# Designs tried in a protein design chat: VHH binders against F-box associated domain-containing protein sdz-33 (sdz-33). Part 13

Target 1, 300 residues: F-box associated domain-containing protein sdz-33 (sdz-33), of Caenorhabditis elegans (q9u232)
Amino acid sequence: MATVPFPILCLPDFVLQKSLKLMGVVEHLCLSILSKNIKQLIATLKGYPKCFSFKFVPFTSLTVVGERFKHFSFRFDIDESSQNANLRSYTDEGTYITLTVPGFTVKHWIEHVAYVLCRNNSIKLVLWEPNIDEVYEIVKDMRTVEVVIVSSEIQSCHLLKLFPSLRYLGVYKAPISAQILTYNLLHLEVKTKVTLNDILISNCSNFSISGNDVSDKELNFFMRSWIKGSNPRLTKFYIRNSLRVRDPYLETVLFQNIDYIETHKKIYWRTFEISRPDGTKADVMWDPLYNSYFNMTVQH

## First folded at step 4 (VHH)

Design g23 (framework vhh_7ubx_2)
Fold by ESMFold2-Fast, scan of step 4:
Structure g23 (fold): chain B 300 residues (1-300), chain A 120 residues (1-120)
Amino acid sequence: as target 1 above (300 residues)
Amino acid sequence: QVQLVESGGGLVQPGGSLRLSCAASGFTFSDFAMTWVRQAPGKGPEWIATIYSGGDTMRDDSTKGRFTISRDNAKNTLYLQMTSLKPEDTALYYCARHEFGTQYEPLDYRGPGTQVTVSS
């Protein structure tokens, strides 16, 4: 553990603020543990970059990401029998300092780091384990806005009950339910198999699909459905195919029974425009060689 | 899709050596930092070592004299060479990938693990 000078705790607030500005993150974390008044004072300092995200990989690590690509990386050393945790604070040089507080659990550290460095109650969770209820007990006082599922055993429908503030969901290794698809997410990213029907019932604003092999006939059906009013909240639809399909998408198949026009918005890619009867327009672009991607962006 | 598969574990006597391998697929292996993590019976997960995309390594002080992390980007394989094994090294060993973009990003994928048992 870093040594913290005790005499500083007795200084008047205006002198303390000037002294604290000369100290680093480890010193700030240590001092805030020793005094509730110092903890509040440190949290008001403007020395830390604006927090964009507070990322928690349960029981493994914690990352605070701020402006100008500044970040603070932490690792938990947990005694599983006692659930007490030590925090490793990493430097830009790849070295670390271990912080120890008797009785501190992962939850205590997350709350402490969030208050001192971030002042943002929003958190991103990366879930490797199926024990979502245990994770919830740790982060329930935080506002969980983003979840990424990397375990095939996690039940995605349970997530909506536990995290009603959820805006971004990534599903990398779990089956996707109709309940998740119909929820009004800002962004849904899926790397598991999805069907055309799954796409059509989705109610998210930005839908990204990877690792699927979607045909030009399926995309044609989707576009015709969108023109008729499906997916009313959709702003962006992105597919990255697995590159198993060698034959390029055919323009005549993609736009079968669709009134479209080619736009010349890009030099190296063909771009097209489709419209709804109400005048809403969308830009369409795809990889013409190996069908590696398909993009559709709704104009506003 | 990202897949990590560990192998090379087994039963070994104290003072012995083992080489663990992790076969990676579904991503550009050379662009990612990779880590070995273990979980001993009755203990929480313990970080062992990280190797960055550029080849630099970072190791836990308690094992760095006995364990060496390395990678073969041409084979999409991560290795952990373990020497002078002790009974306290008994654990399930996991291969894990760091999130893309920074050398200090959290882990986003892990394998199912390979069991190492050190006993006479």
Scores: ipSAE 0.000, ipTM 0.191, lowest interface PAE 13.6, mean pLDDT 76

Design g24 (framework vhh_7b2m_4)
Fold by ESMFold2-Fast, scan of step 4:
Parts: sequence; structure tokens; C-alpha cells
Structure g24 (fold): chain B 300 residues (1-300), chain A 122 residues (1-122)
Amino acid sequence: as target 1 above (300 residues)
Amino acid sequence: EVQLVESGGGLVQAGGSLRLSCAASGLTFSDYAVGWYRQAPGKQRVVVASIDWSGSTKYSNSVKGRFTISRDNAKNTVYLQMNSLKPEDTAVYYCAADFQEGPYLTHEYDYWGQGTQVTVSS
């Protein structure tokens, strides 16, 4: 267990603030559990990341990532009889310090870490395979949840009811439901099979897909549908082909029966422009060397 | 337990070469995109090179043509061959693995190694 000197809690605020600025995150966490005044002072210090992401994985681990590749790795040692938890903070050298507070559960630790290290009260959740109801009980009292990344099948009604302010959603291993597709998300990322019909019913602003079998003919149909008014909220449509080898994108197939022009917005890549009858324009481009992506961005 | 271990760093004269290795345990590299990153004293950590699960590679402009990243899935190891080294290449080199290749949702990397020091004398 981390040990802190009690006399430091009695220093004047000006001296204490200077001392705290010389300490690391483990020392800050340790001191903040001993004093409400120090907890509040640490939370107001300049230089802490403004945004933190919480990643939940099996075996009660938590990764908090800040700006400039600052990362903090934590694990919980849970007493199954009491549900009390000790927090282990890992250093870059692979050693760890154990923090113990009588009566603290995993929820208490996550709230404490978020308060001390996260300045904006917004959280980004990355859920690999934990129970979403259990995670919700931990984070429901925090201000906002911006991103939920799920690697298992999504219960669409339940997910949207638990996180009504959801703006970003990632779906990595499960078929995507019509309810998720039609919801007004800011960003939807899908790393599972997506059909043309799934694309056409989507109501998200930014749609990113990976590992999909969307053909050039299907992309042509989608673009022609967009020209006719399909996907009115769409600002960006992106396909990432890093998990598959595909045939080269063919200009003649992609733009069949579409009036388009070539623009010269990039030195190394060809760029194209398509337009709606109302004057709305979109830029289209793809990777001509490795076919690693297809991109369509709606202009302002 | 997942662990990434870097090796192969050292002191070398300008114009020399080094080969770095990143070995994984508790994780299978064939399922991950793997990158090499470096951090010089007083500077932020920056990407140097990456290789995805398909073998597709990317390089920063400062090292393109001089560095080569490769993988050996049978040995569960990723390599960085560094040629024509310059004093500006002096840094701690880190290996990182990312199962989640979603820069638009998250820029977080799943696993990081502890780093290996590379020093290039003039």
C-alpha cells in the first residue's frame, strides 16, 4: 500500500499547491483519499488532461488515457465476500502500488479516479465484454457518456435507454440492428458485416465501416440514392479495408450514371465531386495504391 | 497477462544501423495493428512506423526510406530495422498494439511496452 506523510495535509494552501505540482498521479490519488481539501485542490491543478477515456475489459481492469499519450493502468483486487476493492496503479516499469480505503468498492474507485484525473466530467466508455448494466450502475452518476464501444451483441432499446446522450457508438462483433442504424448518432463505427440496405436506412452523421463486403456497384447505388435525397443527416461515409484484400475501386463502376467532376484538392490522390439537385456537394476519394479506404464527405 | 517487451536498442554512430524487436506474450500479434513510437527528452511521444494485420505499413516522413517495419507472426514478434541513423533519431522507442483501430472513436492503444533506448552519436 502507498504511504503518505500526514503532516503534508497541514501545510498552507500555497505551499501545498507547489508540493502537489511536483508529485505524480499515484501520489495525487493517495493524498486525495485522505483530505477533501486536497482532493478539490488537485482537481483544479493546471496541466492535467482535459479528457479521459475509461476502458472496461474482463478481469476488473481500467485504463485511463489522457492527452499526449499519457496512460494510467489500474486493476482492482476485489474481495468477493464484501465487494470491497483495492486499487493497483501500474508504473511504466511494470511495478505497482496498492491503494486501500476501507469500504471502497470498484464504483467508489472509478468515481474517485474520474474526479481527480478528469476535469470535464464527460467520459468515453470502451466496453469489450463486461455486463453493460453493471457498468451503467458505476457511471450513471457521472455527468455524460459520449462514446460506448461494444464488442458483443447490442440490446438496442436497452443501450439507448441507458445512454440517451450517446453521440458516438462502436459495434465490433455483433450484427447491427435497425434501431441503432436509424438513431440520430453523431458517429457510428461498425466493424461487422453491413449491407447496402443497412447503409441506406442509417441516420447517423458520420458512418465508418470496416471489414465489409460493399461492392463498387452497391456504392454506386448508394451514391445515386444520396443524390436523390437519401441519408439527409450524413456528413461523412468512410470504409476501411485494413482487414480484407479487395479488387481495385473502379471509377467507371463507382460513377456509372452519375454526373461527377474531378477536383484537384490533393497532390497525391485523385478527388471527385458529386452534387445533389439542390446544390449540396460531396467529395469522393479512395486509396488508389492499396485500396485501403473509400471516403465520401459532404461539403458545408 | 499481456506484456510487450522491446529489445535491440543501444549506442550507435551516425550512419549506423540497429534492429529493434518487440515480442508479445499473452497476446497474438496477428490480431493487432502494431506500431513503433519514440519519445525524445522533453518532447511528446510520436509515431514512427506501423504495420496492420494485413501487413500494410505506414511510416512518418522523418524515417521513410530509412526504417522498415516487419512482423513474424510465427515468433509473435514485430521488428523495426533502422538504417542511416541520425542524431535526431535519439529517443526511447516504444512498441504499441491496438486491437481497436478506430481513430474516429478513440485514439487509445490497447497495450504498450516499456521502451528501449536508442542513442545516435554525431
Scores: ipSAE 0.000, ipTM 0.204, lowest interface PAE 10.1, mean pLDDT 73

Design g25 (framework vhh_8h63_2)
Fold by ESMFold2-Fast, scan of step 4:
Structure g25 (fold): chain B 300 residues (1-300), chain A 123 residues (1-123)
Amino acid sequence: as target 1 above (300 residues)
Amino acid sequence: ELQLVESGGGLVQAGGSLTVSCAASGFTLDYYAMGWSRQAPGKERELVAGISSSGSTYYADTVKGRFTISRDNAKNTLYLQMNSLKPEDTAMYYCAAEMYPGQDFYSTEYDYWGQGTQVTVSG
């Protein structure tokens, strides 16, 4: 004789979409477990990102970065005997709600969250020192587009074979390999030692380097090589020098045998323009007071 | 992917105030701990202020009580309000973001994507 609650899952799609837009992330994740139709409808809602971050250490966690300054932090409570995982969803106030689904592992949760909250089923991995094969088994049914490696070693061929969708790679402690340098990355960020030869063989569009002492003569050689057609995919080359004060960048050495134009846009900020014979131009910039960076950006 | 553009630097008289700003694009600021570092001629770069995703703040002893870090999530902008400026505050100021969200304020792995903004204190 009791009145049963109105089943939200039975609402027409246009009414259901209006109702879902008024609910929060926890409610979306909860409802998406109950119905394939609701799962699909939530995945079409505006306000969720195209990519999210998954970290394996120091604890297995998932972070979803939303549009308009929203973020959602999740942690996994894993039962070692069953490998079943509960998802802990954190609120803006630092409290949390625990989501439990019988039989769900970390892999099930990541796939569910990626589908529901990430439009492109794309993920970013942050790998401190995990077994890459174990990580791959968790994320293999998703598109890994970004990887940041903090470990001291990389199996480059194996990494690229396991993640063919990789477009953004960060390497912070491991030595860089020719396989990584020559791969068709959109962005390569390196915080380990890089040589002139490494720069010249690189095939990425955006190359960011930190903690390297590339000389003015080496930069001159690189720029002259670029003018002659090297690094055809390059759109940005950026060097962040170590926290030590380096010797000042010398205009006369950097632009030796290069036709250039100096353009000044800010106090103590020097900008120069160089050109290829085909008319392609690049802006070369550094800070003359501290010499803390060198930047070369190809004009669109 | 995160792009940061610093602005608001300039010449200011000792004892004066200045606010520098950092506009972020391609990512949302409320997710990351953010900071300001500076580098003066002949000195190493130092972190002067940091703010966590929860709003907790850190200040270097050299600026504590004079500088205030804040962010406007609606504008995707980080600010450093500098009061009681001294000639020794003269430096290039850089906007920084934590490489790994949720690290402590002392992280040496702050990534500096910006080109910097020059602050010169006369007097």
Scores: ipSAE 0.000, ipTM 0.184, lowest interface PAE 11.6, mean pLDDT 73

Design g26 (framework vhh_enristomig)
Fold by ESMFold2-Fast, scan of step 4:
Structure g26 (fold): chain B 300 residues (1-300), chain A 119 residues (1-119)
Amino acid sequence: as target 1 above (300 residues)
Amino acid sequence: EVQLLESGGGEVQPGGSLRLSCAASGFTFDEYAISWYRQAPGKQREWVSTIGWSGSTNYAESVKGRFTISRDNAKNTLYLQMSSLRAEDTAVYYCAKEFYGDLHSYDYWGQGTLVTVKP
């Protein structure tokens, strides 16, 4: 349980507000469980770091990211029989404290932390196993779920139906489906196997692929297709090749039948420009020594 | 130096049992969730089970009810008790330390331990 060195709950409002402004986030979280009045006051403090995202990993952890990229990390200790949860909170001094409230479930803690630290923010959800319905029941009443990372096999149609406001999807351990590829995502990050055809049918604005072995011939085909009008929503395309791809890409293969201009040449990267007939331009960049990445950014 | 060292693998008949161990060093073991992964020949590495720092457990659907994950914080050791083993459980088994709940942040140290289920 949280404790305080003086009876802060009995202070006049103006003194209380001044005292709260001198305390850190862990102290605020501890005090907010002791009094509804204090919880409300903490939520209204000016200058308190405003959370712009929080990440929930069912049922293990919660990470809150505030203004200026300040992090707050929490862990859950769950009684399997009652589903009563304790929250481990880390202090600025590198120690941790355990917060216990009789009857608090994981949902109660997420709601409490979000209320105190985050006002009007989207949630980032990380799914390690296909318990999506149980997770949905926890988060559905809170904030719009805009970011999901899938590390287990989950049916794409079900996922998209439950989270229609999804903007970012990370697929780390699940097969890629046409439903995911054709959905109008802002960002799709894939760490599982993808084919050239998967890339060509995608409707996302930012497409990031890692752990795949993509050839210069395949990238040439993609670029020629983009020049002809494929992937009209695409703004960024990034591939991080697996360590098995050691031979450098051949410029003559990458740009076969493509009109291009080299804009920058350095030892560790080369940058080129390609254009559509309508004047739309894209910057192409890759690692010439180890072929470790390929990056294409559409110019505004 | 942070290290995870797997052991306990071997050859077993279908329906048999094995207990895998993972010895951890170089970090505060009891403060992290630790997971078991496996990789069969020619296939991608797949998640098997996770145990949280408080003892909460999660399992892949294919092993649920057959495998039990546990930890001994005094010995800095993770265990996987495997029962009712099937041919499809044949794989090299790895343990991995959690960093803030992301698979992206998992570390894989060591060669793993081979489990072969043969008739």
Scores: ipSAE 0.000, ipTM 0.205, lowest interface PAE 12.7, mean pLDDT 75

Design g27 (framework vhh_8fcz_2)
Fold by ESMFold2-Fast, scan of step 4:
Structure g27 (fold): chain B 300 residues (1-300), chain A 122 residues (1-122)
Amino acid sequence: as target 1 above (300 residues)
Amino acid sequence: QVQLVESGGGLVQPGGSLRLSCAASGFTFSEYYMNWVRQPPGKGLEWVSGISSSGSYTTYADSVEGRFTIIRDNDKKMVYLQMTSLKTEDTAVYYCAAGEWDFYTSPQYDYEGQGTQVTVSS
């Protein structure tokens, strides 16, 4: 029996019975609302994800990402008049369970879920055209925002000011600003059009590009520039080309005016090594049939 | 504005077939790589299949190769998953997702649907 005031929990009986297989997550969230002592106990009994993903789209959602790619997907039903939010959790049968707590806003739910399921300090934000200041007000009390993904134009100076511990940035729509490109990110992922100049001025350690149609001539220029000292922080450069590009990469074009050696040869892939004058080496691999990817990894 | 709506799921016996559909709106569908991903009970998201923007290139997870076929119709803004020789292990919520998957850098898609339940049971 609980000796504390009960919040009103509104879970339909039929949904509770059908959701027994997801009882661990839903029950943990429900029980932790009833008591601070139970909340603390639940947080210590089971390890949940190392990283939380918060998606801010027109339909606000929360995805909790754990090891072995285990995902828990939640969505918010917001009452526009009160800003109170109900949390929806999806079941194995494709139905959902609604959790209702009087006075809970989206911020209350995010804080509650983060505390109960993940006490780790790193979170991932996915932003689809939201006001970044409003998102910041929701997440600023979290320990660290290390990962941000944006699908709209970035106010680069403002973004870096709000999230000074930013290590990973994903840009999925927009021209990307020089301020973001030159910042000392651990990882920059781009799923929008970039130019060769954008690549050359980047100061991130791991640069991943997808949805671009980068030519073998452009990659040759990049590699020759790297050999001459460009991108000194670079440890990994990855491109996943748009699959509508049909021209195969030519070894003779990729390595024109570059001294290289082949280190590994297998039926479906080959690895080549290039070097800087200072002895720094990088491994180069690409898809020889469809040029669907290009990978360059710096040896340290 | 952006929506992906899955349909066609249901209960089927092992060895059976189902065709899933995904209707896209609110973005330039013909410029996006499209995917089917699934979440089996008690497990994480598993990428199933992908198709290039033009439809010229398709890819499949080892577990479904030779049994599933992904197709798209850019005029109708639809992507489909034809599933044959279904196994109990194929039981999952199936999601339509737009954009390219990158396992190492971002296990997130640009846009995702709400999902449709597929249950394979004798």
Scores: ipSAE 0.000, ipTM 0.192, lowest interface PAE 12.0, mean pLDDT 71

Design g28 (framework vhh_etentamig_d1)
Fold by ESMFold2-Fast, scan of step 4:
Structure g28 (fold): chain B 300 residues (1-300), chain A 121 residues (1-121)
Amino acid sequence: as target 1 above (300 residues)
Amino acid sequence: EVQLLESGGGLVQPGGSLRLSCAASGFTFDYYAMSWVRQAPGKGPEWVSGISWSGDSTYYADSVKGRFTISRDNSKNTLYLQMNSLRAEDTAVYYCATGYQEDFYSLPDYRGQGTLVTVSS
């Protein structure tokens, strides 16, 4: 880790950019507080991540997870009397530094971190508590919220009303509702119980479920319904099974009254192809040894 | 659009070695951190290893540290896992995924069909 060089504020922009590229994230956050010029330069660096996640646990903490960076944890030290907050930035060594700016609230810090580390990217919210209105007030003026993960009970209609640009939704503990299932999501991930009717009414493009009770007969019904035109937006349907919870997938049950072709047969997976009358094809796949997943991917 | 195809699994004796590969397509591979995740019989998914977009930073679960090596070839859009000193407890289906442990559990896990590794005598 590089120490922050004091004279960096006096360098020409082209030299300053080269110096900044040699520094880490904590140094970038520190320097962005000291100068508007440096803040703008850091935000325009080509090497910055294109995808970032903000995890709220609760208002006193923020975890930034980027596909370019491992994991950076930030904590808020809140002065309740003045509503001011100090940000603790954690280093790769597990130590932290405290960043203080007079008048900064939690919202100011989230905006600053998002601007510096998440330029022109959507934000992701992970909601551990039913505090959606408070979170909305913080993020409504920031970037478009396209990804939300709900791990607590939240009213579905309210969630969708507050975040109309929602592209991905993860439902981990809250009950899945018809309002969520029928919404035009790019990706819906459900880690709670799902029924055949839930699958049939879903209008998402990519539907991922885990810990399911969906039987081979129910999957057969779903596939026959898909062949007849159900789930027109579906591009991928994926089931993650808890190991040793279900009986092995049975080809004869899954494809009863379906014309299909086996395209791959290996001990790790079997791949089959089914078709709609209009020529649209889908690949159906599962692992025959452990039956840990079921996958249906629409070809186009 | 996103496709991940794992290969290289098989049956191996304890103390043996295997090299897993993941061929990626349909996205800008060199922009993304990548991970290996495994799922053993009777257990949930376990994050094994992660690598930054550039390959400069690598991360390992304590259970595999010192035995496994993650690497990538951005020119070939391929992720690798070199597995040495294999143990019976390494028996699992291994999946290639975009992102790190938190990304795997909280972001859409673009996973392939997996490749089976069986370690037995």
Scores: ipSAE 0.000, ipTM 0.181, lowest interface PAE 11.8, mean pLDDT 72

Design g29 (framework vhh_7b2m_4)
Fold by ESMFold2-Fast, scan of step 4:
Structure g29 (fold): chain B 300 residues (1-300), chain A 119 residues (1-119)
Amino acid sequence: as target 1 above (300 residues)
Amino acid sequence: EVQLVESGGGLVQAGGSLRLSCAASGFTFSEYDVGWYRQAPGKQRVVVASIYSGGYTKYSNSVKGRFTISRDNAKNTVYLQMNSLKPEDTAVYYCATGPEDLWSEYDYWGQGTQVTVSS
């Protein structure tokens, strides 16, 4: 378990500055709780991640994501009687240290980590059976940029009322409400069953769907609808179908009554260009052998 | 290799009690958080109770005051004591523990144990 000795605070300013630049995340968190000056100095160091995510229940945890898939993982040990929380800081080797500050709650730790490591209040929430109001009280002073709903019956209207500026949403195992589908999102990622009607009423710019068995006829209808002006905000549409469906896409069904130009013809993918009457073009890339994916990218 | 095995389910009348056990192997049990979940017929899995490595416990509102979660680190076992059972508690009960990494979509689940509460 790593610890930082107190005597480092007695170093001359120029040596302290250089020492801080050579230290890791655990050391920075330990030192940042000792004084406001050290906390602010550490927060200005370059190379720290720009984003982090917070997962609620049953395991309350925080992950800070950096470049090259580096991550810093934290867990909270919460005292029910006081609501005080200890922070477990994990190393890349899987060992951890426990940080304790009298009076710190989960909210205090999240604010501290956000300030020290990210220097912006942007947060991604991963929600698993949470009390939305309880979660909101913890993160209300932060900028929630993304929410991921995992196996939870969350009230969509209430979620959107609490996070009206939400632009990125993931829905993994919960049913998708019309309120979510019609919301003005930049990105909607879905890992649950969707219908053609769900696709057609969606108002997001980037729609990613996985774990679905969407038919050639349904994709054909969607493309013909898009050509006629449906989904005007759409810039990218991606479906990954279940691999249990072994029938390849039938080109004659998929592109029935659609004018296209074939731009790429390979064994594992084909690309067709389709156009709207106004000259807007989209590239449709699809799997001709295993029907494993369908990808449409709009060009402007 | 992480393994969780649930036991203790069965048929019980409304107002009765059951004690579920979750036996863990393949990891340093005392360092991990463990939760009990249930899946009622036609519904998604929902959390029932959680116990953190530090001993903190959390309960869903539907079971507060009736269910008690506890752990025995020496036996690598988590228990769920269920009192004052209701027909609405009928479900398959699962034990779960997750990886430390929020980016991992893989959770470790047991096979489940059926609890049926007759009216």
Scores: ipSAE 0.005, ipTM 0.314, lowest interface PAE 10.3, mean pLDDT 74

Design g30 (framework vhh_8fcz_2)
Fold by ESMFold2-Fast, scan of step 4:
Structure g30 (fold): chain B 300 residues (1-300), chain A 123 residues (1-123)
Amino acid sequence: as target 1 above (300 residues)
Amino acid sequence: QVQLVESGGGLVQPGGSLRLSCAASGFTFSRYAMNWVRQPPGKGLEWVSGISDSGGDTTYADSVEGRFTIIRDNDKKMVYLQMTSLKTEDTAVYYCAKEGWYEDLSTYGMDVEGQGTQVTVSS
């Protein structure tokens, strides 16, 4: 393959760096495949501070994650006979730009995009199908920092064996297992059914639950258990509930037999402080009107 | 029940301006980031702009940067999109959505609850 460098590649390094900083993601990727020097130069810019995202679905896709809600998604067109892949970038105008490099597989593209665009060589996986082994072979040379499970068939034991350095785990459509709950995660996000016992045996630092119907009585039991020493690694516990009008009489159940100090009382949130005998304190913020959330933050 | 009601769309000439409004109810508005997304005729959802829960941070798609401004009023539970220098490519149904995500907007990311508001940019 013969490729003629763009005129921009002939600019002095200072001018070239300044020009590159004004270009978008697609332009950076296009230039990075044309010149090893430009690839290295773009890699020093590291425009994306968050983890790199990878999905394995009916089509394999890749998303780079920026700050302030900005993201860019790419799709792979795979030749089934050769396993060579073309990278397609979805533009804001709804069209695709296709990048082709002879011999590049999905693995080559993921490594290339991560190297060129991401500040760390880390990847976040979103697993839609139970083909963990195939995904692992693609990403095994990268740091897998986050996994999100959206397939009900994914086995937690096998997942943790393949990704022993995992810090962040999301379980959206899979049964939650004791192996996941007791693992030393920095963050566990669950959008599937959990029980009070699941909450009590969890060993993560930040536990976020959504799509669950956790009662005031169950939250009261959890808080009393925490006061007695349960969940020693917990720093944040967050529940997003289905919206329902809070019964003011049931509000008394939430803090029954708990010594608390009310620190804030506003229409859309109230904050209570609870304490362990050892002096460790936690702030509980909750929705007094609609039960939309419950948030507990341990003070340090 | 989460409810988002968009308004302010209409027919406008290229180079014109519109201000879209989104009235939120049924959730604690000040706890969630808000986004505007749009769906051009015959195409999928396209993210346009986002604003943090406090209103202190904003971000925009490259296609609208410098032309659109997102603002919120937590006391009134409103989010707005001020659109200037409108182009024919901005023609779409516009939706407000609570909280973004980073992998795929179509799966379990931003939830588009409302009916949307139609913006048509034409001569």
Scores: ipSAE 0.000, ipTM 0.168, lowest interface PAE 11.7, mean pLDDT 73

Design v02 (from f11 with L102F; framework vhh_8fcz_2)
Fold by ESMFold2-Fast, scan of step 4:
Structure v02 (fold): chain B 300 residues (1-300), chain A 123 residues (1-123)
Amino acid sequence: as target 1 above (300 residues)
Amino acid sequence: QVQLVESGGGLVQPGGSLRLSCAASGFTFDDYGMNWVRQPPGKGLEWVSGISWSGGRTTYADSVEGRFTIIRDNDKKMVYLQMTSLKTEDTAVYYCAADTYFGYEDSYPYDYEGQGTQVTVSS
């Protein structure tokens, strides 16, 4: 349903290539459906998107991110009887154009958009329910580097086997498993309850937790363990606390049997430094008025 | 009712600094990633920066990386954008926007968006 300039398909190849460079993404997607030769030409244009995000929650959508973080945002309208899907292409002002191709499913659109705009790019997935095999069939030819799971259950071994390139994982409702905790993730974000043992066995570089009830004694044990060499890949450990649950952080409990120094003391945050015997340092921070976060960042 | 209210915009000279604030109400703030997006005069929306629900991850548009910093305060239900080394091309209406799952470039269309605050960088 997008308007395409006529008679562009009749232009010589040299002139056609220059004309294509002046057109927008909707025109490129439309023209690539009409001609296999044009589809190949558009796919060779430099400056197209590096990253591809597929959301399966609560509506099926995708966002394509290009150089200079230029965005192309799409949403699918799925016909329940045929499973045919129309693609809505959103403008920056929130209006949209609907693209319709007879017989195209969500999978056909994702393959088309990925080929035209995102050759060999990484994909991010947001999953609301555990239909992971169905999602995998759609994205299996792409490199999945980020997954966020909002569902109440995770098949951890299955997830990690399907997405071996996974670097970033978010877990918002499901209990966290030892398989996920011990996996070599760059970033792990968890909204569910995390125990001291979960923290100690974690092998991710950046570990963020929210709504967790981790005591000062447990944090002290963790820090003493870190000083002795635990969590060797850790670069950042972050806790977001509920305002109605937590008592104030106690310096005397947190640093019991730890040599430390206070490096910054301000009204909204305090920063302390702890060290390993080998000279590796970490900054420990929290907000003393509200105790809403605890942050530990390893210096390198 | 859901509301996002931006403030802190104004007129500043090239090379100057501004801090934008966004106050959120009417939804569970700490369940949402937050974004700053901008609309330059006569152009469409451009994503600027994002921060995850926990504050544990941040990301920036190539054009602002190293110059802008995004921060959130879940207790106060606030998100901030600290802008330094401002350029004339940073002139735009700046909006904060919420996304249920991520505060990154893949969020648009957003779940909630604010009313905007004008930033003008001119000599």
Scores: ipSAE 0.005, ipTM 0.287, lowest interface PAE 10.6, mean pLDDT 75

